# Designs tried in a protein design chat: VH-VL binders against a6qqv9r220to316. Part 4

Target 1, 97 residues: a6qqv9r220to316
Amino acid sequence: DCRICAFLLRKKRFGQWAKQLTVIKEDQLLCYKSSKDRQPHLRLALDVCSVIYVPKDSRHKRHELRFAQGATEVLVLALQSREQAEEWLKVIREVSK

## First folded at step 16 (VH-VL)

Design p6
Fold by OpenDDE, fold request of step 22:
Structure p6 (fold): chain C 97 residues (1-97), chain A 118 residues (1-118), chain B 107 residues (1-107)
Amino acid sequence: as target 1 above (97 residues)
Amino acid sequence: QVQLVESGGGVVQPGRSLRLSCTASGFTFSNYHMHWVRQAPAKGLEWVATISYDGSEKQYADSVKGRFTFSRDNSQDTLYLQLNSLRPEDTAVYYCARDDYWGFFDYWGQGTMVTVSS
Amino acid sequence: AIRMTQSPSSFSASTGDRVTITCRASQGISSYVAWYQQKSGKAPKFLIYAAKELQSGVPSRFSGSGSGTDFTLTINSLQSEDFATYYCQQYWSYPLTFGQGTRVEIT
């Protein structure tokens, strides 16, 4: 029942990351610490978020999607490829309308 | 450059113990998950164990669970694998490998040989 | 555990050949597959991640493809230094598992 699901890296404190199941369902982004978890540890309403794609390059180690509510960054996800990032960005934009 | 150097391998009898070490250099050791992967003579690769970047989480293959203990000292950029109750089937080259959070191994050591035989 | 089955186990090829190695997962694992090269007496070398992303420093003659359960490593125009054993590996879930390997030998 999800629009898109994947294991992505969630940015943590001090430049660390955590691999976690990430799901877009309806107009929400859900993050699970484990695929066995019944409840997500993070819920993000996508309709109130702005999202930008930052590609991997000589200055950026990872492909990233950065989520902001107003002027505050609330989530940073890293993806495995440009293609994956674009796929997620497309879905995010679709469900945010 | 990234470098991983294993040590501690040797020849031991079944039931004995051995302690492997892996010294890392060329990167911020504490920012990476680490693994042990082994390879029996003329065989394929087998994942052995994983330890998180801060050592708070560990996972083991069923074949070694309860016998092997994975640890790390981030102040010394060193991994340890305590091998207890060794069996002949544990005979292998043991590699330490770096994980950039995804679960694949982007850098490997040259390995250290462990031989378990009577 | 997710089983990774490589095909073939070994084969002979010549320099200049197009080489294809297949890996099949026992269940859907999206693109969470890596490929490694191992030369005799040496440690494995990381080649590809995310099924098709080439690791920096790896020659462009190497490529990966696939998603779901079927994955392929291709060497376009085999070079003398490419004779080795190749392994696929899934990182969809623990335990992490490898294919049994494919030995590419010189004809």
Scores: ipSAE 0.923, ipTM 0.966, lowest interface PAE 0.5, mean pLDDT 96
Fold by OpenDDE, look of step 16:
Structure p6 (fold): chain C 97 residues (1-97), chain A 118 residues (1-118), chain B 107 residues (1-107)
Amino acid sequence: as target 1 above (97 residues)
Amino acid sequence: QVQLVESGGGVVQPGRSLRLSCTASGFTFSNYHMHWVRQAPAKGLEWVATISYDGSEKQYADSVKGRFTFSRDNSQDTLYLQLNSLRPEDTAVYYCARDDYWGFFDYWGQGTMVTVSS
Amino acid sequence: AIRMTQSPSSFSASTGDRVTITCRASQGISSYVAWYQQKSGKAPKFLIYAAKELQSGVPSRFSGSGSGTDFTLTINSLQSEDFATYYCQQYWSYPLTFGQGTRVEIT
């Protein structure tokens, strides 16, 4: 009963990324280390997050959605395309209302 | 620029062992997952093995599982593939390739030829 | 394992031709497909990811499309340097798998 799901990259330390099954369910964003996992590795309440889209360009290697709580960035996801990023952003905005 | 250079290929008899190396340069090696992909003569591409950026996770194709061992030395920017119990069907050009975290291969080495024959 | 069925195995074409190569996955894999070009005696070259995203430096005559199970690689106007073997690859799940390859030969 998820709104949207896909394998996305989650930004890690030192410029590394991790490919994870990412799901938006209700008003939460969930990341799973494996599609076989029953519990998410990460939970994020979207209603208290601001999200910005940073497109791939000469300075950015990937299309990104950046999540912040207040002035603190709490999550960065990389997507495969602009269209995918816009699709996710749309869903995020809908569930954050 | 990103560069991958394989070495260690050769001709060996069935049942013997061989150790391949791949030296990386032009990027932060320790930040990337790496792969081995092989190609038998006049055949297609076959994924062989994957190792995570820190070597903590490894995956192998069923065709090589139990016989091949993938490792890396991040201090030397080098990958290693230990080929044990070699079979004629292991005859192929072996490529090392970089993963851009998604599971596709954005950069490839020139390959090293492994021939297994009696 | 997810099987990638690539077609055709080979065909002849001329410079200027519109060329289409297809790849069918044995199950739904969204858009997690990459395409490679391999010239004789050389290592594969990365062309496309996410089914349709062109790698930087790849000519715009190359394009990819598809989602789910059916994918296509198109060369809009074949150039002399494009005669090669092309491979699709899924990265939806392990084991990573390739199509059988399509050899594009000169007429």
Scores: ipSAE 0.864, ipTM 0.952, lowest interface PAE 0.5, mean pLDDT 96

## First folded at step 17 (VH-VL)

Design q3
Fold by OpenDDE, last read:
Structure q3 (fold): chain C 97 residues (1-97), chain A 118 residues (1-118), chain B 107 residues (1-107)
Amino acid sequence: as target 1 above (97 residues)
Amino acid sequence: QVQLVESGGGVVQPGRSLRLSCTASGFTFSNYHMHWVRQAPAKGLEWVATISYDGDEKQYADSVKGRFTFSRDNSQDTLYLQLNSLRPEDTAVYYCARDDYWGYFDYWGQGTMVTVSS
Amino acid sequence: AIRMTQSPSSFSASTGDRVTITCRASQGISSYVAWYQQKSGKAPKFLIYAAKELQSGVPSRFSGSGSGTDFTLTINSLQSEDFATYYCQQYWSYPLTFGQGTRVEIT
């Protein structure tokens, strides 16, 4: 069923973020506006994405996972901790193989 | 430096109205959700209301629904809480607080006291 | 609404003591818990988020632990400035809710 799920922040426009239930199923990342929604607001095929972890530090306000398809950034997620980010990154890499 | 300054508190009789304000500075106000949290004398903290960064979404505690109205003016970096049909149990220090999108309160104002008594 | 049951309500401690405060959620909320410190006559101060992440500027003697339903705030080697009331808060879902608070007093 679900490999991993949590409330994460999804980066929006103009420096804004949205707290969303985020799920990895099979090789897809799904974002839901609420836990009650049956359909995800966003679907991302992880097998065609590159993902990098950008840690929180003096230059970055949040722990982030940045998703790109080719040269285009398609998604930025913020996590609550380094540990959480690493956990998600591990899962993403596993399902993308 | 992030600053939040509440005002508008006072002493009123039950059934009356009061309007609280919170002025924000030191950050991009329009990029943050904001909250009101209150604390009755010698009691704990109680979440009152939330407003989204653009004012489009609002949440209220059941205890204040239908009586309190949360609004914001992003051009003035100011929050407003309209307190209608006040009750003695509304007596509390009212804090405005900033939300960095997660739902916790990373910065608080000093609070403004509202007293409802006959 | 998710209820946060905080314990104890109050206790006395001395400087140098290791103190622990507990918060229990009425349902599983993963790690979506924050902790606050409130000194007498002052506004609350943000201490911890994500159950165990220290807010910038918070002394390392403060720590948080737990996940699911049981959470703990620990002060390792209590300092004079730490005598205050502490609150847990869940941000798993609305309505946002606080624990009842724990007052840490001087012995």
Scores: ipSAE 0.923, ipTM 0.965, lowest interface PAE 0.5, mean pLDDT 96
Fold by ESMFold2, last read:
Structure q3 (fold): chain C 97 residues (1-97), chain A 118 residues (1-118), chain B 107 residues (1-107)
Amino acid sequence: as target 1 above (97 residues)
Amino acid sequence: QVQLVESGGGVVQPGRSLRLSCTASGFTFSNYHMHWVRQAPAKGLEWVATISYDGDEKQYADSVKGRFTFSRDNSQDTLYLQLNSLRPEDTAVYYCARDDYWGYFDYWGQGTMVTVSS
Amino acid sequence: AIRMTQSPSSFSASTGDRVTITCRASQGISSYVAWYQQKSGKAPKFLIYAAKELQSGVPSRFSGSGSGTDFTLTINSLQSEDFATYYCQQYWSYPLTFGQGTRVEIT
């Protein structure tokens, strides 16, 4: 029932992360603390966000997708590879305008 | 550089207890999940336990649940594993391992040997 | 628990050979597989995450592939320092589990 799902890292404060089941369903991005939870920990409407991809390189430890509403960063996700990040970015762009 | 040093291994009789320690250096300890992984003599690797970067979440292998307890002290960059009700099948080298949140182990200590024998 | 089965359990090889080790998961785990090298008497060394992503400093003769249930570690042109035991490990779900190991020996 989802367009794409994976365990991704959701950024917290102070350089820390949480591994969460992350799904895109319709136009919403949902993060679950456990795969057994029925209610998401976080719900983000993708049609009101912009997203950029910051690749891992010599200066960046992680592949990241950074979501913003206006000038405010509202979510940062880490992914395991460039290929995974590009797949997720494609889906995000398909469900947003 | 990243360094993990285990200690506290030894020879004990079945039913007794032992406390293992792992000291970390060369990285921000409070930003990493930590694990214990063990290896019985001439056998493969077995994951034993996980503790989250802040100590708030823990997971245990079924073979040790209720007998082993682990904690961390982020002010001393130290991880502890309390081994209670030890059995001969707990005989193994115990490794401390670092996890960058994903569930794989990017750095390992050299291990400490636990032998449970009458 | 997700069972990881490695094949073969061991084999003999010569310097310069291409070595292929397989790992099969008992259920789909996407690409959530890591590979480790362990030499006798030493701790495991991390090689690969996400099925195919090489850790920094790992020689390019190592490569990984696979998704779902079937995964492969390949050593292209085996070197003398590569004789060791290799383990796969899934990190899709707890409990975290390893394959039983594959020992690569000198012929």
Scores: ipSAE 0.866, ipTM 0.942, lowest interface PAE 0.5, mean pLDDT 93
Fold by OpenDDE, look of step 20:
Parts: sequence; structure tokens; C-alpha cells
Structure q3 (fold): chain C 97 residues (1-97), chain A 118 residues (1-118), chain B 107 residues (1-107)
Amino acid sequence: as target 1 above (97 residues)
Amino acid sequence: QVQLVESGGGVVQPGRSLRLSCTASGFTFSNYHMHWVRQAPAKGLEWVATISYDGDEKQYADSVKGRFTFSRDNSQDTLYLQLNSLRPEDTAVYYCARDDYWGYFDYWGQGTMVTVSS
Amino acid sequence: AIRMTQSPSSFSASTGDRVTITCRASQGISSYVAWYQQKSGKAPKFLIYAAKELQSGVPSRFSGSGSGTDFTLTINSLQSEDFATYYCQQYWSYPLTFGQGTRVEIT
């Protein structure tokens, strides 16, 4: 019943990343530390977030989706490809309407 | 440039122990998960172990669980693989490899040979 | 563990040939597949990730495709330096697993 799911990287401190099962269900983005976990450790209400896509280039090592609530960045996800990023962005925009 | 250099390989009898090292340079070592992958002579690649960037999480192949111990010293940019209770089937070139957080190996060392024989 | 069944084990080809190597996963793993090249006596070299994304510096004659369970590495026009053994690898879940390898030999 999820709109989209995949293993993505969640940005941590000091330039580190964590591979996590990421799911969009309803208007929520959910992150799981393990695919075996029943409860997500992170919940983000997408309807109150703005999201931008930052493509991989000479200055950015990864394709990223950056989530902000107001002026505060609350989440950065890395995708494996532009295509994947676009797929996720599409879903995010749809559920945020 | 990213560089990984393995050491510690050698010839030992079954049941003995070896300690392998991998020295990293050219990147922020403490930010990356690291792996050991081995290759028996004229055989394919076999994942051996993974350690998280902070050393808090470790994964081992079933073939080495209970015998091999993976560790790291981030202050020295060095990985360690303690090989105990060695068996002939552990004979292989042992590579250290960097994980770009996804679980693939984007950089490899040149490997160190471990030979276990009577 | 997820098995990666790679085929063929080996084959001969000539420079200029279009060569294809396949890898089948024992279960669906989306696009979480990497490909490596290994020349005799050398460490593996990272080629492709996410099934189809070329690592920086890898020649464009290399390409990857596939999703789910079936994956393909293609060399569009084989060059002399491409004769080597190639491996697929899944990073969907632990344990991380490789295909058996495909040796591309010169005719």
C-alpha cells in the first residue's frame, strides 16, 4: 500500500550516509533502519515540506532530494540515479498536493 | 586519490592464525564502511566481512563466522582482519575494499595472499 | 542468501565484437547490482552500479541494463584491453554475493 519504496541513503553528520529502507505511504515519508523493522525511526510529513532535486555533478557527488520545512532543511536523501530521483520527486509532488 | 594497501598475508598451517591489515589513504577513512573480499586461486570473488564506518556494526559471511574478526582503527586509517582457526579453504587473496554506502565496492586494494596448507 | 547466477562462464570473442554477459538473481533486487572487471593477477575494477550507471572513467562502450532479477553487461565494441573476467554483484541485502564470473577470452 506504499506509493514507492527503495533503499536510499540518508545524510548524516560529518558527511556520512546511512542506507535505509525509505517508503512513501499516504503523505508520509518513512525511513527504516532495517527492512525487518516494523516501525520507522523517521517520519516526515510531506505536505509541510518543500523538496528540491539536486543532481549529481562536478560539485555534488550524489543525486539528492533535499527536504525543508520552512527555511530549515530536515532531510537529505541520496538516490542512485537521476531516473530514480525523478521517480521519487514525482511521487512526492503528487502526495503533497 | 583513493588508495588501499593490504598486508599480513603469508603461509600458515591449518589451525593457525594471521592478522591482516589494510591501510587507507586519499579519503576520509572514518566516513566509509569497509569490506574484505577474498578470491581463492582460479576462483571467483567471495565477500568475507563488512564493518561500518564507526566500527559499531559488523557483518560476516557464514563461512568465516566465529573464526574471523573484523576491526578498524580510524585514528590510523587502518582495517584489521583477525583470521583464526584457519582452514585450507581459506587460502585466497584477501582484498580490502571501500563501500560508498550502498554495498558495492568502489575501490579495492591489490590484495594480500593467505595460504593455508599442511 | 541471494544467488547471482552468471552466464556464460567463459567465451571467446574478437576485437570489435559486441559481447553480452548476463546475471540472474534468485529474487527481485530492483537495480542494486554492480559489475566489476578483473584482469589476470590484478584486483577487481569497479565498472557499473545501480545496474546501469557507469562509474567515472569507465569507457562508454560498457553499459548495463536490467531490473528485478535479470541483468546484463554489454561491451558494444570489444577492445584488446577488455579481455578479462567480469563479475556481477548484488547489494540488495547481506550477505553480499557475486556471480561466478565470466571470462572473456581472445579468439
Scores: ipSAE 0.889, ipTM 0.956, lowest interface PAE 0.5, mean pLDDT 96
Fold by ESMFold2, last read:
Structure q3 (fold): chain C 97 residues (1-97), chain A 118 residues (1-118), chain B 107 residues (1-107)
Amino acid sequence: as target 1 above (97 residues)
Amino acid sequence: QVQLVESGGGVVQPGRSLRLSCTASGFTFSNYHMHWVRQAPAKGLEWVATISYDGDEKQYADSVKGRFTFSRDNSQDTLYLQLNSLRPEDTAVYYCARDDYWGYFDYWGQGTMVTVSS
Amino acid sequence: AIRMTQSPSSFSASTGDRVTITCRASQGISSYVAWYQQKSGKAPKFLIYAAKELQSGVPSRFSGSGSGTDFTLTINSLQSEDFATYYCQQYWSYPLTFGQGTRVEIT
């Protein structure tokens, strides 16, 4: 029913983050505040977004996927590893075709 | 350098209360979840409580629910754990620990000892 | 609650030996496992997150593996400073839980 899911961090204001169950289903990215919630906290249509992977390195604390609609950044997700980020990026690009 | 310093431990009789404190330095305190983890003498680690970076969300182990209250003061970079109705099984070293949002503990204090005995 | 079961409870080895510690979760937890080292009289020290990701500054002789329910911590070429108790910890869901610990002793 879903293409991929994991607990990821969703960026909030002022450098804070929320750990949320994050799911790609069909052409949508969904974030749930709790694994028990029936309704997503956030829904993002992937076919209208561009995504950039910013790897963790000496300048960046986290592996991030940054989503934009046009020039506007609409979502930043943090992942635990490069391998996880690359796996998610692959799925996002397949859905966005 | 990240530092966490616990205080407020001591020896008390069953049924009494203590207040533990943890002072933080060397990082932006309001950007991290914080936890208490305890360890009974010669035993393993037990997670006790979590408080979110802003203090708005809290979780407690079943063994302490209703008796312990976790709070934080982000203006003073300080955590508090109120220990009420203490029991002998609460005897442990209590550590405060930092969580970078994921649920694991990347920095720990050196702990404060709580002994509950008659 | 998710139970974390470590094996063995204790282990004796010589310097230079390879040590393997196993941690089993009572349900699937993906790779949401951390490992800690605790020396006698000291606070735990964080080693590994996400089952296999080494924290910065952790010696490369430490490695982690596993996904799902079965996880391992491996110390290759054991050093005298590695005498300690090791704990796994799941962070898939609350309550957060630790394994019971594995004490590594030098023969």
Scores: ipSAE 0.873, ipTM 0.943, lowest interface PAE 0.5, mean pLDDT 93
Fold by ESMFold2, fold request of step 22:
Parts: C-alpha cells; structure tokens; sequence
Structure q3 (fold): chain C 97 residues (1-97), chain A 118 residues (1-118), chain B 107 residues (1-107)
C-alpha cells in the first residue's frame, strides 16, 4: 500500500547517518529505525515541505534529497544513485500538489 | 590513503582464546561502520560481525554469537575482536572492512590468519 | 538468512572473452547487491554497489545489472588481470551474506 519504499540513509545531528526503511504513504514520508518496528521513528507531511536534490559530485559525497519547512531544513536523505533520487523526487512531487 | 591493518592471528588449540586488532588510518574512523569478514582456507567469504560508527550497536553471525565480542576505540582508530571458545571451523583469514553506512565493504585490510588445531 | 547462490562455480576462459556471472537471492532484495574481486593470496577488492553502480577506478569493461532476485556481473573483454574469484554480497538485511564465489581461470 505504499507508493514507494527503500532503505535510505537519514542524516543525524552530528553529520552521521542511519540506514532506515523509508516509505511514502499517501501524503506522508515515514522512516523506521528497524524493518521490525511497527511505529515510525519519523513522520513528515510532504504538502508543507519543499525538496531540493543535491547530486553527488566532486564536492558532494552522496546523492541527497533535502527537505525544508520554510527556511528550516528538517530532513536530509541519501540515496544510492541519481536514478533512485529522480524516482523518489517524482513521487514526492506527485503527492505534494 | 585509506589503510586497514589487522594483527593478532596465530595458531591456537580448540577451546582457547585469541584477540584480533585492526588499526585504521587515512579517514575519519568514527564516521564509519566496521566489520570483520573471514575466509576459511580455499573457501568463500563469510561475514562475522558489525560494529556501528559509535560502537553502540553490534551484530554477529549466528556461527560466532556468544563466543566473539567486537569493540572499537575511536580515540586510537582501532578495532578489536575477542575470539573465545575457538573451534577448528573458525580457522580462517580474518579481514577488517569499512562500511559507509549501507552494508557493503568499500575497503579491506590484508587479513590476519587464525588457525585452530590440536 | 538471505542465501546468495552464484553460477557458475568456475569458468575456464581466455583473454578477450565475454564473461557473465550470475547471483540469485533467496528472496527479493531490490538492488542491494555488491560485487567484489579477489585475486589469489590477496584481499577482496570492491567493484560494484547497488547492483550496477561502478566504484571509482573500476575499468569500464565491468558492468552489473539486475534487481529483485537475479543479478549479473559481466566482464566485456577479459584481461589477464581479471583472472580471479568474484563474489556477490547482499546488504538488504542482516545477516550480511555472500555468494559462494565464481573462479575465473585461464584455459
């Protein structure tokens, strides 16, 4: 019943990362600490966020999607490829309109 | 340059213990998950253990759970694997390996040999 | 545990040959597969992640493909330095597991 799911990296407070099951269901993005957890660690309403894709290059180690509410960055996800990032962006844009 | 250097291997009788070390250099050690992967003579690769970048989370293969203990010292850029109650099937080259959070191993040491024999 | 099964167990091949190695997972793992090369007496070398993403510095004759349960590593034109054993590895879930290996040998 989810629109898309994958294990992605979620950026933590001190620049470290956590591999988490990440799901878009209806208009929300959900992160689970473990695939066994029944309750999400993080829930984000996509209709109130803007999203920027920062591709991997000589300055950036990772493909990233950066989520903001107003001027405040609220979530950074890392993906394994440009192809995956573009797939996720398409779904996010579809549910945000 | 990223370097991983294992040490502490040797020949040990069954039931005895051994402590392996891995010294890291050329990267920010505390930003990476680390693993031990072993390879028995003329056999394939077997994942043994994982430790998170901060040392707070650990995972073990069922074949070693309860016998092996994985730790890290981020102030000395060093990993340790305590091998207790060793069995002949633990005979292998033991590699330490670096993980950039995803679960695959982008850099490997050259390994240290553990032989468990009567 | 997710079992990874490689085929064939070994190849006898010559330089210039196109070599294809397959890896099958016992359950769906999306594209969470890495490939490694190991030469005799040496540590494994990382080649590919996410089923098809080449690590920096890996020669373009190497390619990976697949998703779900079926994955391939292809060497388009085998070079003398490519005689080695190749392993696939899943990183979908713990325990992390490898295929049993495929030896690519000279005729």
Amino acid sequence: as target 1 above (97 residues)
Amino acid sequence: QVQLVESGGGVVQPGRSLRLSCTASGFTFSNYHMHWVRQAPAKGLEWVATISYDGDEKQYADSVKGRFTFSRDNSQDTLYLQLNSLRPEDTAVYYCARDDYWGYFDYWGQGTMVTVSS
Amino acid sequence: AIRMTQSPSSFSASTGDRVTITCRASQGISSYVAWYQQKSGKAPKFLIYAAKELQSGVPSRFSGSGSGTDFTLTINSLQSEDFATYYCQQYWSYPLTFGQGTRVEIT
Scores: ipSAE 0.862, ipTM 0.940, lowest interface PAE 0.5, mean pLDDT 93

